# Miniprotein binders against q9usj1: the designs that were tried, part 13

Target 1, 298 residues: q9usj1
Amino acid sequence: MFSVGKKISFILPIKGVLQKLKDNAQKTVLLDATWYLPTDTKNGKKEYLESRLPGAQYFDIDEAKDHKNPLPHMLPPADEFASYVGKLGIDRNTNVIIYDRKGFFSSPRVFWTFKVFGHEHVFLFPNAFNAWKTEGLELETGEPRTPKPVVYEGAKLNKDLVASFDDIVKVIESPDAAGVHIVDARAHERFLGNVPESRPGLASGHIPTSINIPFTETTAAGITAPKPEEDLEKVFSSHGLTDKSVPIITSCGSGVTASVLFAALKECGFKDVRVYDESWSGYGKRANEDSSLLATGP
Short names: E, the ipSAE of ESMFold2; O, the ipSAE of OpenDDE; V2, 0.75 times the mean of E and O plus 0.25 times the DockQ between their complexes.

## First folded at step 6 (miniprotein)

Design r39
Fold by ESMFold2-Fast, scan of step 6:
Structure r39 (fold): chain B 298 residues (1-298), chain A 80 residues (1-80)
Amino acid sequence: as target 1 above (298 residues)
Amino acid sequence: DKYVRIRISGVDPELLRKFAELVQYIAEKYGVKVEIYVDGDTIEITLRGLSEDTAEWLILELRFLAYELGIKVEVEFRKE
């Protein structure tokens, strides 16, 4: 008869993670999706090789990408995604639980990627290392186990979760008619265009009509966890995002923190959320060549 | 008091100058107290008296700026 609100969150507390790991009827794979900005001295793969949640496999967003696209960590073709995750022991029926060592920084990007390719049983484990240690559980160290490869069948890109440049242009050309909000997850000064771009070909500013919600407004204790749903509701409503049926496109520098906003919006029950995969790394070049694509200031 | 120190070295001095100007602008805009020391191809930024959440947010924002400028950063977080 009537549909009711969402019953189950895709964001798991440690007890939920442990329950899925102990379920012998359904395979669970933990993914360490730790990624750092290229300017950071830390390396996610190196840290994974030193220690991990027991049994975790490593998912590298800079390896699982479209190698024909010069932009950072763009979505791979469906067959390359299937090959990559199959080598990690993941098939369509696998429970995939994703964490990162910052807590809630790069894991939402991998979560979104699985959703894009039609994976149903995918979850986020925020603040994973702190929660694991607090529960008195030991990390795994030494050589990680090589999983038995499996065939991932039926990976297909869901365009309802991915925004293209053409989708952005449609909003800009007729913002009132489009009925879509573009939300920019970048730092406020970068959004305003108050800081010069020194990268060749990138404009300073933002996509016209876009709303700036730096992704850190949606996280707690720095970037270790998403804010509680009640606080996320206040963040989004304070920016005028009150109607959960209105489509939203999230954007950032290269798609990583746009995925943090994606997860936060979905947790609050926003029904139609897409990530603009190329984000400012692609759009900023286009905007440098066409000033009608560029806005500055508030 | 807690402090955060960022050190960047081995990059073009002109690019470091731009980064120093951006960091100072952000610090002034948001009332953050920072010390910036630039010497040739090296910059050292010290932030003091910040709450942990504010420091972590600001560091993340500065890292995003460094990423866009192609600059690699090292960060220390200590209590004095």
Scores: ipSAE 0.000, ipTM 0.311, lowest interface PAE 13.6, mean pLDDT 83

Design r4 (at its last look DockQ between E and O 0.72; V2 from the best seeds 0.00; counts 0 for: pae E 12.4 > 1.5, pTM E .716 < .8)
Fold by OpenDDE base, look of step 7:
Structure r4 (fold): chain B 298 residues (1-298), chain A 80 residues (1-80)
Amino acid sequence: as target 1 above (298 residues)
Amino acid sequence: DKYVRIRISGVDPELLRKFAEEVQRIAEKYGVKVEIYVDGDTIEITLRGLSEDTAEWLIMELRWLAYELGIKVEVEFRKE
């Protein structure tokens, strides 16, 4: 009897969320991780203040970052992370369920962040608002509840989930030996280098040897949810990603959508997935100075 | 008729061209009819024959594209 160990999915349907919320054995905190691109007129925090899932706290990826690093959305130091989530009432034993208003856009970044710091009980709730409404549940309005601060202990950065520039260089220098796939989540035209970068000083193109899988290929329309696992498998297989044991590094513009790929890959059972946190914001600068780091075209 | 209209102004013509090309590619991929008008530094894109779900998706994708290109976009969705 091959006990097909039911892979407990970290992606929860509404039923799973409700079950966790009802379970008093463990504290559960809902996190609204709604974030929009700077060019968007919408503001996640503002929207959170207007409406949220009941009891949800806001996780601001623009605040919970390394402020000493000029790059966008770099991981905060472990102590700062701990302090930040502690103020949200989250400790090591708290079930953390993360959602965003788009559905599956910025929440994976927060998910990855929690994983990086070794949090075990962290989940994603795709399409949360729609799912909530469909179940006839009400949103919370007014002033959010201020959680009782707690101490988050044991935050330690897991390097196995974070790729550095040096890690990328190692792949480039020895592509055949490394056996590592770098997957770029950016738009195809960005990957090709056919369009100028919006930020000055960034090269146009991609990391040599990298594969382009726009993150939107892994999501439902509107980025509301990840595609079903079966569909994800097809997507990844079509790009030559079939062996679940092969190390993967995801990259994007600033590390947000790379995390979408991270979540999707993890859902499909890929065992070794890291996010290149600097992504193109950091790499593109380097490539601008060193052409050996830059590839263009397919 | 349901349609999505995107307007962009004050953008370099070459960038607009690239944007338009990408939009066309996206539209073709999803079987959506697209009308693109470029006038100087202004582009108007009208997407037709799409479901509401598709519209939302396209809007998001286009916004993302615009963001990546450093372009501000105005989006209008009419459900009539």
Scores: ipSAE 0.023, ipTM 0.399, lowest interface PAE 3.9, mean pLDDT 90
Fold by ESMFold2, look of step 7:
Structure r4 (fold): chain B 298 residues (1-298), chain A 80 residues (1-80)
Amino acid sequence: as target 1 above (298 residues)
Amino acid sequence: DKYVRIRISGVDPELLRKFAEEVQRIAEKYGVKVEIYVDGDTIEITLRGLSEDTAEWLIMELRWLAYELGIKVEVEFRKE
C-alpha cells in the first residue's frame, strides 16, 4: 500500500491501529491469531475466550486449513477461506488487523494467508497486549462479540505468493539460472541436519542452495515484535540478501515461521517473496526418499 | 533469580543427548546459565539468569525443540 511520495507499512503501531478502528468509512476487524504447539499447556482459543482486544475475533490456524491434506497448516481452498472469514464478519473491503499473544509469531502466517487470497487491507499489530495496556485501554472479557456473517467475494489464490515443491525443484536443479534465494526460518541445528525431525518420515537437513536465517534473528527478544526496519535490513544483508528485486522463497517446518520471514522481508521492501507452504513437513518426506533433494551442514 | 526448569523422562537416549546439546548451545548463545542433570531416561534442565522476555522466548524455543523431537516436556517458570 503506497501513497504518492510515501510508503505505508503494514506493521502498525497502536496509534495506527486506533486510527483504523475509529474510521467510520472503512470497517475494521481485529483478529487474535494466537497459536501454541500441541505440547504446550496454553491454548490460544481458550485464552481468547477469557480475554481479548475489544471486538477481536479468533482466527484458528488449525481450523482454517486444507482438511484433505495430511500436511500441517496447508492453505485452505479459496471458497473455504472465504466462508471462514465471512463468518468472522470480514468482507473484501474490511481492514483486518492481526495480533498474537506472543507478539510476532503466528500472526504473520494469518497475514500471509489473507495476502494469498487477495485481501489488500491486512495489517499486523505486534506486541498488542503490552501496547494496549501502555495506552491505558481495557481488554474485553466475558462473551466474545458475535459478528453478523457476510459474503466474502473474490477469494482467489495468488500463486505469486506461494511456492510449490516443483518451484523448489526448479531452483535446486539450476540455481544460477533460477536466480532465487531459498531462505529457511528453522533453528540452525535443524538446518544443519544435526537433530531428528519430530514428524515421522522426515529427513534431517535442508533444501540444497538454501540460506538459514532463523526467524528469531528478525524479532525483538521474546518474539514480541519485529526488529526495527534498519536492523532487519542489516540481518538480511549480512546473509547476502541486498537486491530487493531478487525472488525469495521462505521455508520452515510447516509454514508458520516462514511467514515471519515473509513479513520481515516485505517490510524491508523485497518485491517478490513467496512462502513454501509445505515447508519441511512435505519436502523432508521427499528428501528422506531421494537424497539428491537433501543437503546437510553449513 | 528467575529460572526455567524442564523435566523429561522416558525418552530415547540419542534424542535426549541431542536435546541436551541444543539446550546447551542456546544457553551459551544468550549467556544463560544452564544446569543439566541426566539420569538414564530422565533429564532435568535448569536455566538461570534470564529476563522475563528472554524466559518466554526460551520456553517457546525449548517447547518447539521438544515438539520437533517428539519429546513431551514439563516446563516450569519461577521468579526468585
Scores: ipSAE 0.000, ipTM 0.262, lowest interface PAE 12.4, mean pLDDT 85
Fold by ESMFold2-Fast, scan of step 6:
Structure r4 (fold): chain B 298 residues (1-298), chain A 80 residues (1-80)
Amino acid sequence: as target 1 above (298 residues)
Amino acid sequence: DKYVRIRISGVDPELLRKFAEEVQRIAEKYGVKVEIYVDGDTIEITLRGLSEDTAEWLIMELRWLAYELGIKVEVEFRKE
């Protein structure tokens, strides 16, 4: 099958996952990145301890974070990232395959985190549990295997993948000159400012100039998988995102679902996509103090 | 019958209307029938015609939506 200029997808079907796990020349680590919203009755770590894909290690976005920052699950410093993943048996050359139990909810956040720190061989496995069961494969239960720790060398934050508050301000102060789209992954009524924020001190509304694409417009079968590329193209083009060379910054409540948009945009070939890590959890506090930072309505 | 029942109370009427509209869009996406019953400040939404997969998909989207809108919901899944 000949294809000119074709990229290899970072989203793996089960066949691709199984091939990497059987490759004795290249180490592969499976990561269970299951994370649930506070309103959900489930707990990702508890479920991981009960069952997992065989050999999987658990990656906790609320543990692998900047402990000096009060905002939820902000990116850790590079040395703390390196220490955290090294304890999971991951070095610079490891194939990292990330899944979550919903299918395609929190795993893109961990995928983005690995990309931010310069990890090359990182992949997503959507709809993992259903795909595993459909192949007739068994889950692992009992006490998780403790990996042999390794040293992760050369972790460095790639600023081309992370947007700061100053990057957002640059866009909203001169939107025509900036040439950047800000895309908000939150629910439409929250974006409009019609919903009181659950976190104290946050304004209700959105970043001026931002486009609202609730992340569920990019997922299929609930949130178990991304839509096929053809359908993602239709979603993005329907919102005016047709030029794949125009930079995009994704945002949401706290950076989790903004990372789903990041993965979907990258799969469609958008060249320059950054995640606004603090998202509304940080920006909303600033906007509550400075109304020039706040928009409401359509 | 296979169905999901959602109970909500004490929510701003306009926000409740918007939530119900979004629930209906999710239901339409999955080919599910929607029944809405209102009693005072309480609304019950029943979603019928569900496979196990469809019920799980719908619950995933509903839980995210409820969190986003600050709405507390009681969700019951029942199989035939």
Scores: ipSAE 0.724, ipTM 0.870, lowest interface PAE 0.9, mean pLDDT 88
ESMFold2 (binder alone), look of step 7: mean pLDDT 76; pTM 0.681

Design r40
Fold by ESMFold2-Fast, scan of step 6:
Structure r40 (fold): chain B 298 residues (1-298), chain A 80 residues (1-80)
Amino acid sequence: as target 1 above (298 residues)
Amino acid sequence: DKYVRIRISGVDPELLRKFAELVQRIAEKYGVKVEIYVDGDTIEITLRGLSEDTAEWLIFELKFLAWELGIKVEVEFRKE
């Protein structure tokens, strides 16, 4: 039964995905945002070219970035974002449904990216391949459809969704007055500073005042889906995140898994969540040069 | 039975020992038996007593940890 006042989730079960794909009144584009770790033998683009959910276009996280910035996965300029998604057949009014073959790993990064540039109708489809196959539905194979390019108008960075280094500095310089929680999605030992950073010039540790919630605490069956909302509530509450009106900035290594936390927090109704785009890949360099920016241990 | 074998070479011995400690903690969390062999800058980790779901999840977590630490790792999923 329909109930007035129920919150509408941006996370879709397969039935919701199929409903949007059948709706002729609103254009829907399905995006495969599969990205694998460098240690994986799999390649997301090659897998997409072999098979996909029917009609899906490929969104390449390694291509849709700021190529002038040495940091990995930094947001592209607004005009380059508009050009990239326009070539995928996406305009401002398109319903965009994002999935990845891991289930719920890289798709939240692309979801956040669309939100950052002002896209309203964007959704996540977790555990997509398992859900699709369980319904007995066919995958699409062979050459993917080439979409007709469209003009994406009015892409503009929404500062309410992106945290800068200056935003972080304001929190750590006046933590009691700032009223913002910084949440670090990295593995606990990396957060503590107990292991060396892989990139030269990065300090080992974390942003002062930050709370560590490894992103894997928010996912179920490994990383195939987010935990149910009730379980996410327990995760966040166990870390002291009980007031949903308090602003949160998520951070990680390079912004990918910070976006998993972004999606989980938004699903639980946290009102003001920003992702620190450069994350530790940028902050850690500054912290190596200025020890007042660095904390270690619990 | 199924097992997962992880091989790492050419990494600082102190970092290898730390990685081995983290792997042991992950294994304990999931009730999985772990065998670790360390020789200088080479480590071999074998995980036994795995269900399919547990194996897939542990492989992901270990690969993610290795990637975060900048360690190149070879992972093999085998039956014996």
Scores: ipSAE 0.005, ipTM 0.458, lowest interface PAE 10.2, mean pLDDT 85

Design r5
Fold by ESMFold2-Fast, scan of step 6:
Structure r5 (fold): chain B 298 residues (1-298), chain A 80 residues (1-80)
Amino acid sequence: as target 1 above (298 residues)
Amino acid sequence: DKYVRIRISGVDPELLRKFAEEVQRIAEKYGVKVEIYVDGDTIEITLRGLSEDTAEWLIWELRFLAYELGIKVEVEFRKE
């Protein structure tokens, strides 16, 4: 107990990022995963083309997706994932360090995607642009480098990290027997269902039995960084999440902020965390057809 | 101004009609202006007057509607 030699985090400070970039024994690729909600005037790809951390490649969650599924940025098939990241110069042994320009918003989604397909050496660099500028380091501008394509071998979907609609139904139909917590990352007013949804065809409310932890409860300085581990532990314990062996499924509107909760829970040592990829964008339609799928209020 | 543009090509005209009618209904519910241009088996729908808070939900709803009708659609969100 209280050992100073505890676990190495997958969340890297700038010193850790620079150490991996200097390592000649193992290739490192930086990924800019900047993504903005369609309501935002900013565009992640456009900003990447203007400036980036030196050598960074761009990862677009709206391109690396299941093109046969109408729901936003759903996980791609394993072979399409492998093809996409191989073109970015990433193979199974590559250290992948993911950042986004907001700090800690869309990068956890890409982190989760790499974990889903079995990638071991993947890391997050929160508050990256501010940390880089504070160290007086130069950003890269102009035409980004095109990497030499590589073959990504052995990509396969790890079902231990992804929850389906059927998994959700099993929990709500037998909550005492299921032994799983569903955690909803959306704002509290949406979770309660007290405010009318402006989206036609989506029910207002939440998945029965789910616990509401808005993802902003797990971030600091707005959404630029995760809270320190000790503060995250207080957040989760205040919601009754004290047993780190109990399985958790995270959900949100479309899977992006559910991945912020995924990263925060994993940082705190929760052993079994899955993301419900469809989240409310898929579940909410089903809940309109079947009231047993819908809860409202606290 | 911000707008959402939907392009559909090579689809049965009756399915395009149903899609256009549902898009207009959704647009009215969101308080959004709709412009429809049709040429044979091709339709272009432009939605204007979007609020920042509703654009993501509108785009999702339009994509899901297309899926339910078996229509492949490209959705663009832009500011002039």
Scores: ipSAE 0.000, ipTM 0.157, lowest interface PAE 17.2, mean pLDDT 82

Design r6
Fold by ESMFold2-Fast, scan of step 6:
Structure r6 (fold): chain B 298 residues (1-298), chain A 80 residues (1-80)
Amino acid sequence: as target 1 above (298 residues)
Amino acid sequence: DKYVRIRISGVDPELLRKFAEWVQRIAEKYGVKVEIYVDGDTIEITLRGLSEDTAEWLILELRFLAYELGIKVEVEFRKE
């Protein structure tokens, strides 16, 4: 049995969740971050209003965004983030445990968002509903409780976790010198440029030099949980990601599934991982205007 | 046997043919049997030999593809 040197995981099993909920010395808030693709008939907010883990508040990635930016899910300004989470009863010292009903789909986006604004005590609870029901625990139904608002102080955007378009350009202009891997979480056919983009003005293809690792290669039991660390190591190494000190930028369509890769990479001990917040929703528009920004095929 | 049926309608026939080809490739990746029926602006896809986990992964990839194409997808889970 070797326990010395084992990394403390931000991914909690149900025992860890229950322990934090029972701790009277430290406030814990559960967040339901359920989000579905616009083509899905399901609605996360509607499902939250029907049932939830007891005491959970709803975090809507379509509300907690930069309302001045037309791109989907863009990070809000720090003061708007602070206001939004303060209304959910979250202050700087709160333990925040995030789950979603798919298991491990949209919750990593909210996890990354909290990390970006400097929140230290933030955790993921994958496969939450199945784990909760398997323990014989009851879900909460009916009208959600309204938390007492608190002041969230010291929210500041950590640029070490967010990649900009300029960061991407530096990599593609000098890939050998940049020493950064760009990893694209989108479906392989979209990466190849074999499908037209549904949003007008977006090019079909990918960022030059980027590696395609569809986020579903990093999840297990569908999308209910991340793969075990040993299996994630095999996924990343099979794509040439063997040096954990080399910086990585994750990208996808709009930043949601790029955050799944962010969580998986951090779980494997990759030291420098940023999410390209615009992702293809922003970059694809630029690539439509400038072919030097666009690659297609494998 | 459990199976999943996906129905899409009101889409350009050429785009539906391309979508059918992409679905075939995704199904092969997951080792599932796929039956594709295309009629004008309508496509019906039946997926067989699915575990619940495989169905979730496959449907997720197909929903992403459909979203990217602006296609509405109707999904039905059936038991034979």
Scores: ipSAE 0.012, ipTM 0.474, lowest interface PAE 7.9, mean pLDDT 84

Design r7
Fold by ESMFold2-Fast, scan of step 6:
Structure r7 (fold): chain B 298 residues (1-298), chain A 80 residues (1-80)
Amino acid sequence: as target 1 above (298 residues)
Amino acid sequence: DKYVRIRISGVDPELLRKFAEFVQRIAEKYGVKVEIYVDGDTIEITLRGLSEDTAEWLILELRFLAYELGIKVEVEFRKE
């Protein structure tokens, strides 16, 4: 997505989205990645079926997952990813533009997933519905179009974008030598361990050495858009993240909001950012069995 | 004047009180007024003086807290 001597953002304004949709030489697929917390009464698939950006396909993070792993939203195997996106009409050369109805909540998770499997032409469209309405454009209603399936070739999991439990352990065993920052996107009170975990087997607290930056510090107008780059720079620098060459691992409850931090960090030019896919849903179980893995308080 | 009302019931009173404490801290962070009523296993929280932006962030943080605690919440957006 980079051009030598010119910075090009992967976050598209509506003009950029419309330009890609008009380019007949390059296929573009819009993905509606709307997802809500289980406590929400709203359902992303139901809302997609009622209305969408014209031509958009639905990407379900609860379906495109590792079905052998009991943890939520875990990355699928490369062949299952390829099969899933191929059915949506996406091949390796497709421009993939991802949006969600909250604006900038679950779409970064799908963006990260495409990058993990080596997809180059992938973009985010924040505040999509408001931007679309402001341009005087209509939403599509009725039955979604079923795309012609294609073969997605060469999907390979890039471990440089994914952190494992073993990667976390290396950091906490040798924090001064590791030269890696772990950033926790959860609300501050959960990070501190002041909130009891009600999920069976999960400890309350955080990964030792981790820095807490609630993902809502990186969004604007609620969660409809990321903050401008200049404001993101202030957020990250206020937490000591000033050297953009230092590796960062983001974590949260289950990987969704850790991906919001991933996108914000990448927008600011941080060069090495990995998402801890299992996040607290996996680590918290381990920490409940081994207190040496658990920190509480500031 | 816009407000948000949150109702939770059928949950351990200690967890409800902890949830109420966290709501109060979040409300202080955003400079909004909070009214909390706790009666046994029921809690009703009213947040007042909210812009749309503040309401969105508060509701999101509250839903994440409730989700992690296994608490189901009913949220109503109202205008007086």
Scores: ipSAE 0.026, ipTM 0.535, lowest interface PAE 7.0, mean pLDDT 85

Design r8
Fold by ESMFold2-Fast, scan of step 6:
Structure r8 (fold): chain B 298 residues (1-298), chain A 80 residues (1-80)
Amino acid sequence: as target 1 above (298 residues)
Amino acid sequence: DKYVRIRISGVDPELLRKFAEYVQRIAEKYGVKVEIYVDGDTIEITLRGLSEDTAEWLILELRFLAYELGIKVEVEFRKE
């Protein structure tokens, strides 16, 4: 069924990626944003150095962070973001296409980060390695190229895409008046508080009023791609998220999988979606000291 | 037949017991049979009769749970 008007997606099939790579009006940079959980034996930077999509630069979410904040993967200051991406050859007009080797796991975090700092031309390429191979294209191996550094001008944090602790508190203090849904991307058993938190000082449970949608409900073929839009609509509607004008704040453990939900919600046309950057790594410490911040169970 | 073996280790036997219970629930969700062997500080979980896609999904969900609980996991795909 055709709806009035086209929906322009920021999620690109391989044909769209190849078209942008051929466009000389704006430079295109491919970013490998591969990141693995600390318990995984794989290392994203090591794998990037072995092979990549041709010309791709590596974006390390453990390097492009606020080094003064003890919480994992916190957004860097705008100046440090600008410096980091400028060294990758990215300026304000660059088409940035982000992929990861799992397919659709850590790349949405980097996508969200670019959106937060005001970058307009940023896209996701899910299932990139399989799509590239299926098209008969070869990966690049050997020493990655060093790009000519450029100046990234005008990086400024867009507060419309980032939720703070104070934003969360406003929702939970007046849930009926707030008109905001908080969506938690963590595993259901962790959300319920049925498993102990191993990190020091964290409470077990969730933010009061939050809805649990484990990020794996929004991905297909494991985590290689987002579900088709039709299936995402069913996932979100099954959790009561039917009005696309209602603001949503996504949260998880540290912001990575909250960004998977961010991308899925935006793909479905939800107009106002923010990521709670601290997520449970910050909130859980506060909740351990103030039980009014903590919910457990369904 | 293909199988997935997950080895987890920790100091707290109660935590390992709870993790094993959640692995059982996750496996039931995917319609797979679980063999659990406990030896002191170590638990071995074997999942059989899985498609590769189901195994990848299940492994991801289990790795994510283990990460969130601070549990060390080792995962092996086997074909015997």
Scores: ipSAE 0.000, ipTM 0.377, lowest interface PAE 10.9, mean pLDDT 84

Design r9
Fold by ESMFold2-Fast, scan of step 6:
Structure r9 (fold): chain B 298 residues (1-298), chain A 80 residues (1-80)
Amino acid sequence: as target 1 above (298 residues)
Amino acid sequence: DKYVRIRISGVDPELLRKFAERVQRIAEKYGVKVEIYVDGDTIEITLRGLSEDTAEWLILELRFLAYELGIKVEVEFRKE
């Protein structure tokens, strides 16, 4: 259905979250997708078990992964995705609202994952804990409720949302002909190759032709929320991303913050955005063995 | 002492050779000792002299190598 005026956003304010939770015609499941970098001392699952938004289930990107792939949190096969979310009480028609405790850090990764498998009714709730507290609402504590498992039918990987290494190679071999922008969400010093990668075997630098937009340029108050759409437009246009019909592939260290850029670009109306699931965790190892795959500096 | 054991079976000899050579380079990088045993279509590689932290990174690197080469591999972290 067409809309009059501005498009409906997949980013919900608390009023929108509460409205969906009260809707008896459509089931809603809240997902806590809190995940921390390996260098952080915090544990997302432990924090979820201590407190959560009422009724929230936990989605672990390190459990819902391709267990045959050694790279961190790679997309699971469609049947394993379906099994995982079905155990959380999620079927094809469920409204899925995703949040994380940092506000807008790891939740976009899970949002992208649902979109990849064809889930229509999926939303992001940024700055969730602060918004919940501001409304005077209580958090749930103690043992989380086990949901009634359901069957998730029709999960199928949408290749239009996922970039492979071969897709990256096609861009860098013929950049003028490809007409695709590769956008790297990592910190600028990592992009330049000025700091070593913490994981052994990874080259320092970036994918040739890629544009660096650290994901923190797209977030507000640290990483608690995305910037407003008008400010995101300024960020993207300042980096030369003005034509919303030009395909974009986002990349980062392991696909988490590339998904923050995915969400921000989609919010601004960019029509063709894919996430490079391997990101630097896979590409950087290939680049260490083949210098034609590696760029350094600006 | 801790060790990492890798087992590969039913794989093309050229891929086995390529895998073994790259495992040797990885072992040198980590400063660990490597033992290779070949029996027909199987190779067993044992890496010794590992700290627990080093073993975790080494195992991830070995699994990534196997994935990259299209080889199914069993990787075990054991304590003798």
Scores: ipSAE 0.000, ipTM 0.203, lowest interface PAE 15.6, mean pLDDT 84

